# VHH binders against F-box protein At2g23160: the designs that were tried, part 30

Target 1, 307 residues: F-box protein At2g23160, of Arabidopsis thaliana (Mouse-ear cress) (q1ks79)
Amino acid sequence: MNSSSPISIDLIAEILSRVPSKSVARFRCVSKPWASMIRRPYFTELFLTRSSPKPCILFATVADGVWSFFSLPQYPYEKSSSASVAASAKFHVKFPPNNMRIGHNSDRRYFSYGYTSGLIYLYGDSSDDRSVICNPYTGEYAILPYLQRYRKTYSFLVFEPIEKQFKILFMAYLSGDRDHKILTVGTGNMKWRTIRCSLRYEIVSEGVSINGVLYYLGETSAWDNKDYDLKYDYAIVCFDIRSEKFIFFEIERFCRLINYKGKLAVIYFEDDVNYQSCLYRKKNYVEPDAINKLNVWVLEDVEKQEW
Short names: E, the ipSAE of ESMFold2; O, the ipSAE of OpenDDE; V2, 0.75 times the mean of E and O plus 0.25 times the DockQ between their complexes.

## First folded at step 15 (VHH; framework vhh_brivekimig_d4)

Design ra6 (from r1 with L110Y; at its last look DockQ between E and O 0.44; V2 from the best seeds 0.00; counts 0 for: pae E 2.7 > 2)
Fold by OpenDDE, look of step 15:
Structure ra6 (fold): chain B 307 residues (1-307), chain A 121 residues (1-121)
Amino acid sequence: as target 1 above (307 residues)
Amino acid sequence: EVQLVESGGGVVQPGGSLRLSCAASGFTFSSYSMNWVRQAPGKGPEWVSYISGYGDSTLYADSVKGRFTISRDNSKNTLYLQMNSLRPEDTALYYCAKPEWNYKGTYFDYSSQGTLVTVSS
């Protein structure tokens, strides 16, 4: 009768820390020692640490319009030399189906994408491409209603935290159909709705979504804005996702937008005076001259435009 | 309004077969991947099978792989599940599930009536 050495309580703790909370509750009834262990602060901490969604990096490869989605676990690589835990990428799904293709373009004006809260939005580089939303982990997807794209356009996948809805903002090219479109992701027949924006601008940044507001930088000098007495070439565009309204405030120079502790912040270098210069430098591998000063401004009040 | 109406359930003996149908309305059927999900008594929902919008890709839970076949007819807005070699553990309320999205990701709405499959000797 080989007395199988009882599993150590520590090992039990490790095992239980990896099971669903409902299961943990059940395991309280297995034995008094287990119940005692589960009640210990150590176990609670252990459980919370293990139950916390492990940050993972989602990435995709694209070949001939077919996307392969992968994830990499972000293990706190303790610098310890030995455990080459080769973070193996986990393959999830190929998308779209075999009879579909979504072309990729390095120019965001021709290719739109977004990912938030497990939902990915893709709009390919072809005028005939359909826009789609999908779960990159499971392959669930929906083809969105057709929207004709004319020339350079931008789309943003955004999440409204109060109503807990996803929306897609489609920014049309201004020389054509001036009407932007918005779609709410939800039950039933999704429809593009027209949304008007009075200010004309070229989008020159990625969108930053903060507390139900989408922020991005627009170059207003690119278009005729006779209705506005603009002093500067750039404006920060604030799109309230819930109300679907635009607010604008001018900014003196090109800057990068970031989420800083739940607030919009802008970052700029003194030598980064305009977007074109930045692009030129990037394209031509021009080393930035000695960055003399990095400026970070945090927007404290959107309405007052206080930084 | 999205409507999904499941049918084809019933009582069968172990080893028997059933074909489930789901009539879909209120949305562009072909634009969505579709799923079958089942819920056994006293258990949580279990994903059973996935099919792409055009039917060119299918996935199955390990528990039903080789026994169940998912298909669709987009001209009829109908989803099917052929169930062969049924087992008692397949007893469940079966739902046709259209993917939905929220802040947690993709989810299925189980507001439909479902169709009951009972496998019993």
Scores: ipSAE 0.190, ipTM 0.607, lowest interface PAE 1.5, mean pLDDT 84
Fold by ESMFold2, look of step 15:
Structure ra6 (fold): chain B 307 residues (1-307), chain A 121 residues (1-121)
Amino acid sequence: as target 1 above (307 residues)
Amino acid sequence: EVQLVESGGGVVQPGGSLRLSCAASGFTFSSYSMNWVRQAPGKGPEWVSYISGYGDSTLYADSVKGRFTISRDNSKNTLYLQMNSLRPEDTALYYCAKPEWNYKGTYFDYSSQGTLVTVSS
């Protein structure tokens, strides 16, 4: 008997947490404009389900390296139960096909992915795993050219909005200036090109792309970076996708990076209380000094580094 | 650069068979899933069949399932479509298609002339 596997709410939450808010907005826009612009009738049935009057969320379930892609209508405060979510999900495709493996790991040092409308990038850390770009709705794919792997490998799918190009940036951890690579996604002959970045760091955040600039947080060491005279242990790395140049500015502590209204926002919590001590106080005690503070800084000028 | 050259079309009576070929060059053929697409006179393009890069997974449009077989020979960089039990409604220009990506998603380029299949008495 043919039946769809029930989709657990935990897997849905994991997958939805990996769909950026901007990508969800793109889904809403793409489904409506794409349906009105269609001149390719052989995709009509697949893409017309995306042209519903309300936005859809793309998600996947992963089991033993096999991804099953689904769409879910996005409506505020409706059908929040796991049974209701499973009943409304629309299956598209399982990927990869037989006899191909794509590794999966929750640690981004050993697994990377990127998503935009109609393109998913998946990178695994093993020599037996394949790195691919694919269409999650149809299963169309290409295996990326071989790239020498390192134990700690980080990569990003990025979009250059002026030339309208997708690129895949591969950053090798603590390797020399010539070990980093970039690939322009396009018609045939996809080839990795060497890219220069002399500052050495461990990538410790997700990437955030805003207006053609990729931002992420690097953990640095003065010992590994003698030429930079570093004052702090972190740097915000700014990669201009068109020029393929890096700009850095130091930051004192670990933070989170988000896109806030088209600008980079830096968020961290000010910890000033021992949290375990607070958990074991008597029931009617209220400690007015126990606080968690959210600090937000917005970058106003990347070149002047103004906040 | 990238070239896809279709051949093997012709005129055949209903119930007959044809085998289409697509010679590929200018890219790593085995790294790509491949498709056949057809365009009948006066109609838009219709997806026909899909095959994975290693040839181990295939999909077919309902209109051709059981009658058409897609295959590939990666040592010869060639995609095939075996068409059996042909019907007049299979009359079309047939194209092989490599997936490509841009900001609008996955697309196919139909720049070649294709190969014409005509099924008539």
Scores: ipSAE 0.417, ipTM 0.806, lowest interface PAE 2.7, mean pLDDT 69
ESMFold2 (binder alone), look of step 15: mean pLDDT 83; pTM 0.823

## First folded at step 16 (VHH; framework vhh_brivekimig_d4)

Design rb1 (from m3 with L59T; at its last look DockQ between E and O 0.45; V2 from the best seeds 0.00; counts 0 for: pae E 2.9 > 2)
Fold by OpenDDE, look of step 17:
Structure rb1 (fold): chain B 307 residues (1-307), chain A 121 residues (1-121)
Amino acid sequence: as target 1 above (307 residues)
Amino acid sequence: EVQLVESGGGVVQPGGSLRLSCAASGFTFSSYSMSWVRQAPGKGPEWVSYISGYGDSTTYADSVKGRFTISRDNSKNTLYLQMNSLRPEDTALYYCAKPEWNYKGTYFDLSSQGTLVTVSS
């Protein structure tokens, strides 16, 4: 008579925390102890923790301008067992439909993408220069209004946290149109609006969005008559997403921008250069005596430019 | 303003057929994927069918697959749902749905009047 040791209430809690909420409701009727356990704050917390969407990594492959979206669950890899958990990626949708094609390009001026809160923005060098927003899981999408741009452009998907709105910032080429364009994602016919900017920088970084501000590194060049070469200046461009205004911080050298604990941080590495610009340079801008030192500066106050 | 006006609902016997229509206005119809969503009495909304902007891609809920056909005429800004072999469980208010996005993700605004489909013997 193998006395099947009654399943501990803790184990029951663990099991029930992994079942659908509707099922949990039904299980309240199974026994008084179960009902009591389900009513405990501990179980609610446990259930909520377990029901929280498991972080997934979204993957995309592109072939001939058609994108395939996949997701992979992020399992907390407990360090212990060397067992290569072969996680299989789940296929969701192919995009875009019909004869639309969005080509991938390594040059950010010809291809832009963004992902936030389930929204994907895609812009690429296609025959139609179309921008699209979509849900990569379900396939719902909208083609954004056509925007004719002169030569190269860069665009950002950004989120404004106060108004809880998505915006798409379309940057004008330095020698082309004077004005940037911005579109607010919403109901009805979305429209591009013009944003004026007094200063123009070549975009030489990906955008970092932090607390309603978009940051990116800009580059300008000036001819140096002394050295008969182009001198490059850099600035951090700050775009307030809500007010749609630009602020510029001049910086001395090329750097990387990151989100560090909810603040903008810049990483300086002496050997770090803008390789895109260097390709056109006659001089090797890497100093042989450069010390491989990495410096990190955190922006503490945007308005005061305190680092 | 975005307007979606559903029509074509009615009372049919089991095994019968209906064709729903949705007249869309206030946005570039062909630029959007469209869906049908239904809500049965006492139940939550259920996604029924999806169609791409040009109609080249369609998907269906398992519950209606093989029986329902979604289509669109972009020249008329009209979405259609052909419903065949109707069952009592298909009884619901049917909504034409344009995808929307907010900070929570993609959603459907079901504020239109919808069209009622009743399947009863």
Scores: ipSAE 0.656, ipTM 0.864, lowest interface PAE 0.7, mean pLDDT 84
Fold by ESMFold2, look of step 16:
Structure rb1 (fold): chain B 307 residues (1-307), chain A 121 residues (1-121)
Amino acid sequence: as target 1 above (307 residues)
Amino acid sequence: EVQLVESGGGVVQPGGSLRLSCAASGFTFSSYSMSWVRQAPGKGPEWVSYISGYGDSTTYADSVKGRFTISRDNSKNTLYLQMNSLRPEDTALYYCAKPEWNYKGTYFDLSSQGTLVTVSS
């Protein structure tokens, strides 16, 4: 009873989408000389022709570096069985073309992605110095400008809510005050711009974006940060997406970051020691009772560090 | 900075052929998938065809399959549309389109002049 898709062969990245299916609409305009329409700048959005009145989930399967994008209807259209789910999936496109491959990796240092309505950012295998943005429904894409990178790289697709712009932040991981790069996704000529973050650290959490600020945890003990007079081994790094500036504040121990009702919350368990011990717990069987205490704090003011 | 300049349109009888060209500049042409979009008089824009950056994958609207062929020459930064078996309903202003992205998703900026194709008996 194997599925005909390669789902069982490769690691699957699931992309959740709440975008409703759209119907195609046709409009008839009042008669005009057609030459007058040529003289105006305008743009057109493409719509998919699905006619489902319920929200859809966008997901992908990956085989040999080739992505296949699908959508499913959400509740109540979803079936409970695995066979019903596979039969209901609507295929959209295979991506990328033959001479490209974008390998999946569970380690974010070798694979980065981001998704929002109508845009996917992908960076695969570090030996391919290229990253891509694409439309997962149509396969229209752009290869982003070349960026010389070390194999261990982090990058984030982030959204700036005031100017309504997407940006891609590349965090250099080399041995020092390497320049980080940022690119604004949009019309015209996309170019990497240099930004500097003088604090040196290893990124040890997923990023979380809240109200135009990207947060992540940095582990600073392996680096010489003498100019900052650090007292602890960890810092919460805050990247203001609009100003493109970094600020930091120290935190005493390893923690996990979440978005709680539009505010940053930190969670730590009494027996979490560092990032590696957290990975060990995820990779090995542990009794739930081994974690006897859960602590949660919510940041109320980033500049004042008020909790 | 980005420029797309279409050419090759004209007046042709039904059943005839035309080849459209689009000269691209101001961006790395081979890094982008490209499309043709057309706009008939009094109607909204209609997607016609797509080609991948290296030319190894193409797709077409159902209305033009088997009659139109998209191609590109990356050494000349040029996109082409070969249109055969033309029909009166193919009459439109044709645009060469580069994908763009904003907060609402993928779109085409159709601010170029386009090239006019008129099919009439």
Scores: ipSAE 0.561, ipTM 0.866, lowest interface PAE 1.7, mean pLDDT 69
ESMFold2 (binder alone), look of step 16: mean pLDDT 83; pTM 0.823
OpenDDE, look of step 16: ipSAE 0.646; ipTM 0.862
ESMFold2, look of step 17: ipSAE 0.373; ipTM 0.798
ESMFold2 (binder alone), look of step 17: mean pLDDT 83; pTM 0.824

Design rb2 (from m3 with L59R; at its last look DockQ between E and O 0.32; V2 from the best seeds 0.00; counts 0 for: pae E 2.1 > 2)
Fold by ESMFold2, look of step 17:
Structure rb2 (fold): chain B 307 residues (1-307), chain A 121 residues (1-121)
Amino acid sequence: as target 1 above (307 residues)
Amino acid sequence: EVQLVESGGGVVQPGGSLRLSCAASGFTFSSYSMSWVRQAPGKGPEWVSYISGYGDSTRYADSVKGRFTISRDNSKNTLYLQMNSLRPEDTALYYCAKPEWNYKGTYFDLSSQGTLVTVSS
């Protein structure tokens, strides 16, 4: 799935035939089809939605900043062909309108998205440099309020389960200014609010949201964090979605974060390398004498940092 | 607070025309796609028409294509629906609809009074 080869509609059909009906699948691909197909590069994003009457897979193709949304019934027994997928796929809407473009980028610092039933959040390259939320079935949308951001930024779509609210978190970078922004998705006039995180770091993982807490990995080595007496270069940052407060705890090495049965688990290998250290070590480099061990830790209580 | 105020409804004979207006306030009007939704007596809500925030993309329900035209004036925060060649089947309470989002997805809040269109001989 991290291959440099193009992904055709036939391969999309094969992938879709293997996605479980009760899961949300997220895929990012670059495709360069043959001469009898679209010449320009396109990207495919795959989403799985559950419909109580009929399970479906939502997917999108992206070309030149225009998203086309489709749904497809799941077929766990029948291996799909391109003709079978084309005959079964239901087109919903092309988004955005003619004079807007929302580019796709594999680098999450320049492109972010979130998806839930009936809502897609997109942030990407555009002339207006603004984010949108839309319904992928109908094309109903709103352009989010302007947010002045400079260069690298991260954003997350998160769910607060007690008040049943979605929020969008933007994390500031490149200023020493810790004025991060949050927006509550809702019925009223949506606006950005300023929130603070006193710890300084670069975000080096995707976010994992578990039981109203967003977790991600921060690399702290490039920042002055004298108030914290840090001993390591990494911290797991915990954002309580309801209170909108940050806490953190240090971790020794770069790691991946997953949701394991409703609890946070961290996974790392002795030689695992983040993208910030790739200038001196490539991901495909393994030291000759290294013994690559899988280490798994499960957080039992986020407030007590008990593992 | 968000306010949508519909007007321009009335009684008209078949084949006649009406122009509905919707005054919007309490939000950045040009940032939202907008729709018209109608509800005939004894029936559920029916989507009628959609217009993009720029006004450059429109869509219509099959039952009104060629007869209705949606438009907007972002300088006046106003949405319009020009209804021509009206039929008795177009009799309904018409609502101006702004998309809203909650944990169940996208929806329209149709709690305004709407504007009543009655097409009768």
Scores: ipSAE 0.520, ipTM 0.855, lowest interface PAE 2.0, mean pLDDT 71
Fold by OpenDDE, look of step 16:
Structure rb2 (fold): chain B 307 residues (1-307), chain A 121 residues (1-121)
Amino acid sequence: as target 1 above (307 residues)
Amino acid sequence: EVQLVESGGGVVQPGGSLRLSCAASGFTFSSYSMSWVRQAPGKGPEWVSYISGYGDSTRYADSVKGRFTISRDNSKNTLYLQMNSLRPEDTALYYCAKPEWNYKGTYFDLSSQGTLVTVSS
């Protein structure tokens, strides 16, 4: 009578964490120990972790303003053998629908897009200057409320991690009102709200979102900022997504912003310039010299502005 | 406030037809894609059909493809589902579904009353 060693509760948990939720519910009836285990927070977490959609890479191709969305399963790099697992991309949807056009442009001044947690935001110089949010997997979408826009307006899709809300920040045109617009993505009729920004600047970087704060670089030199005694031509803009407040601190030069281990870092070369800004302002663009030293500064304290 | 009111459900014999309607209010109807979702007794919600804001694009679940037709009249803020060749497995509460978004992604709020479709001999 080979006493088959009882399967450990841990192993059972592991097995059950991999079965459909409906099955898990049924397995509660198998035994009291199983029922108890399934009710434990540990199992819930385990199950959620396992049931969480396998991380996939979403990618899109754009042709004539039509987006085709695909996904690839991201297999955990099992260190196993060199066999190039040719993962077949799964097609999801084409967007937008046939009677809708969203202009695509590589220049961020004329086109904005963002993706986070399954939400796609698209804004382009389309016939109706419409902003759209959509599900790239199903093609479900909503056109956002109309907002009078300047062609060269920037926008950001951001996520607030505490309240778990998506927001869209739409920048005001520089020559106009200092008021930006913000929309909270949610249930019901979405509305644009006005938020005041005391500093005038041109956005000259991509946005970096870190722990509920959006960072981007603004060029301040071309604008009347009478309320500020500015010494430099650039400022890092810190937007607290939850409070919807802005903090500014000057920086001496153009730089790239990155997320470095959960902190804002700036990267620059001595001859680093904003290519798009240079083109627009007919300034001489200098390509980074291979001999140039790369400088990296990490912001250690946002409030103290310590690098 | 967003309101969706479904109607047109009833009892029909296999092979019969029904036309469902959904009156929408409280939002710009044409700005949203719309879907029909159904929930059979003892089962989870099932997506049935999708239509774009202006009705130029439609999609169907495999289970209803060729039998159901989704349409909309934006002037009336109304969504429709023509159901032909109904089968017992089509028995369900049918919901008009406006897409919503949260941190988990896109979801349908099925808090409306729905309209019951029963296909039985």
Scores: ipSAE 0.729, ipTM 0.905, lowest interface PAE 0.6, mean pLDDT 84
ESMFold2, look of step 16: ipSAE 0.500; ipTM 0.843
ESMFold2 (binder alone), look of step 16: mean pLDDT 85; pTM 0.837
ESMFold2 (binder alone), look of step 17: mean pLDDT 85; pTM 0.838
OpenDDE, look of step 17: ipSAE 0.648; ipTM 0.863
ESMFold2, look of step 19: ipSAE 0.476; ipTM 0.847
ESMFold2 (binder alone), look of step 19: mean pLDDT 85; pTM 0.839
OpenDDE, look of step 19: ipSAE 0.581; ipTM 0.835

Design rb3 (from ra5 with Y107W; at its last look DockQ between E and O 0.33; V2 from the best seeds 0.00; counts 0 for: pae E 4.5 > 2)
Fold by ESMFold2, look of step 16:
Structure rb3 (fold): chain B 307 residues (1-307), chain A 121 residues (1-121)
Amino acid sequence: as target 1 above (307 residues)
Amino acid sequence: EVQLVESGGGVVQPGGSLRLSCAASGFTFSSYSMSWVRQAPGKGPEWVSYISGYGDSTNYADSVKGRFTISRDNSKNTLYLQMNSLRPEDTALYYCAKPEWNYKGTWFDLSSQGTLVTVSS
């Protein structure tokens, strides 16, 4: 391993032992270990891959802006001793391989990432205005075309499954007239294109891609959206990746979005108010009383393959 | 238009040396890691070597470690492969490769001419 890496294999084993099993954590509740690990000085990003027949955990450790990528096959007893986990983890590559540094920030306004079909997108807390895509197994990479950035916005890596295209969506700022930008990743030189969404909002959630649609939560203001008769301060924004068109639904309060086996699920904190659940696909609607207790909502016996 | 033009191949005896070059144009060369890929007659492509965009990190296939050296000159948009102690099994068409991305992940477009290396007694 690189001698400048301060993160030990014992830390990796400790992280894995504190992570709930994939099947339970994915369907049961918000995982506290992920939030705790992000705040540490040697923070770790964990990615789940669906690009192979056998599910694997792809994870990264980050120190001084340098990422190290590892994988571990899914085993039923991943919480074994740190020595056993260390012997099973496979190191792939240290990234970036030059003087460039890709910092990590727990504030999602300054850090965006994605993993789809063997590619990672990273947009770090750097004044260099750089975004990268890389293969975390080999270290092959590209620095994406320059695009000016400011704080208080997001970007997303998305995959369009019909046209089989990767795209990166860069969101415009709340207060500007600048439109959103989108990049199709592929052969040749890539160029940013402008796309329009009339609704103005600040992005306040991570993105969830389900069946070619990217979902995220926007915080809106009636002042910024005088052309709409907005009743609430939040909207779920739905971006159709193939058509590159936006639609939205208002919601009353902050919520979290998850992918429930091909359906969008909306999760509220426990409150005594009547929440309206807004879904792009009405068939995927989840009743509010099913999600109003985040730490007690479970999806049991939904599928035979539990991770 | 992305163009990669390989050169420097030829016929050498076992134990000999060759230096391959690849002239790159139509993209920002220093923004990409680069690889050499070879294809022996009747076989599929085999990855040979990798170099980062600034040239500060390299990797090699086990079959060529210690014998081949990858390098680049970003001021000339040129990739190199120094091949020493050549063996008959190194006989192949050698391609300079820029990473491309699609739904299957990273792949290499090997539609260029390549440069032929033949190692024969």
Scores: ipSAE 0.242, ipTM 0.691, lowest interface PAE 4.5, mean pLDDT 67
Fold by OpenDDE, look of step 16:
Structure rb3 (fold): chain B 307 residues (1-307), chain A 121 residues (1-121)
Amino acid sequence: as target 1 above (307 residues)
Amino acid sequence: EVQLVESGGGVVQPGGSLRLSCAASGFTFSSYSMSWVRQAPGKGPEWVSYISGYGDSTNYADSVKGRFTISRDNSKNTLYLQMNSLRPEDTALYYCAKPEWNYKGTWFDLSSQGTLVTVSS
């Protein structure tokens, strides 16, 4: 009589977390312990995490300011056979609605977008200067409160992992007040809050969010930063999403920012420049040299600024 | 504070009609798409219908398509659901739903009282 070692409650939880919700509901009737387990917040969280829709790739096409959203299931690359399973993308929704227009531009100075955990943020240079958050699958959306904005304004959709909140950071125009705006996505009437930034800079990179910190590169050379004894033309801006505080540290040159295994890394060539900025300023345009050495630096300690 | 108050539910015979209303307050109504969600006894919530902020776009669940009509009056901060050709399977608590977002995606807070629709012979 092989005493089948009772399946641990943890294992049962793991198994149940992988079954359809209808089945889970039925399993509540199996035993009191199971019922108790299923009612625990831990299981709910586990179940939700596991029931998360199969990873899919979201595609968006833009035509005349209208976004069409599609998804493709991401099948785990079974190493098996070369057969290019042409998976057909599933159409979800067109956005925005017919009575709404959102300007689209490939230049981030004129258009911002972000996608994180099912949330799309859109801001375009449209006559209405509206920012929108939406569900790309269902079309549900909210228009964010009006904010007077300069045409060349950057914004970031960011996620704070501890409090599990979305925030939108809207950058002030450089010639105006050193006040950025921040909005926390939540219930009720969302409001823009003011955040002071002591350093003036032009954003010259995409944002990289790592462990609750937003990183991006700023060009400081064109602005009066009397409060700073700056030696270089560039600074990495570190925005702590939770505390909503800025930290700055200088860097000698233009570089690209990436997330490297959960750490900020900078990549640059010796002749690497911000081409968009160069084009805009009509100066310092340099063609990339194929002979250039790629340099990669990883930030090991943000506080100590050790690379 | 966001408040949604549903009304218009009741008991109706199969084939009958009802019109549900939802009075919204505590947020800029026209800035949000709105939805109706229903929950039948012993079942999970089911999305019923969607309407854009200005009402120019609508969508329906297959189960109600052709029978239900969603509309809104932004001047009154009111959402409507016209339900025609009601069926017993339409029996549910109906919720007015404002979209919300968190790290898991879009969700609806169904903490309002809802309005009960019962379709029975």
Scores: ipSAE 0.366, ipTM 0.729, lowest interface PAE 1.0, mean pLDDT 83
ESMFold2 (binder alone), look of step 16: mean pLDDT 82; pTM 0.816

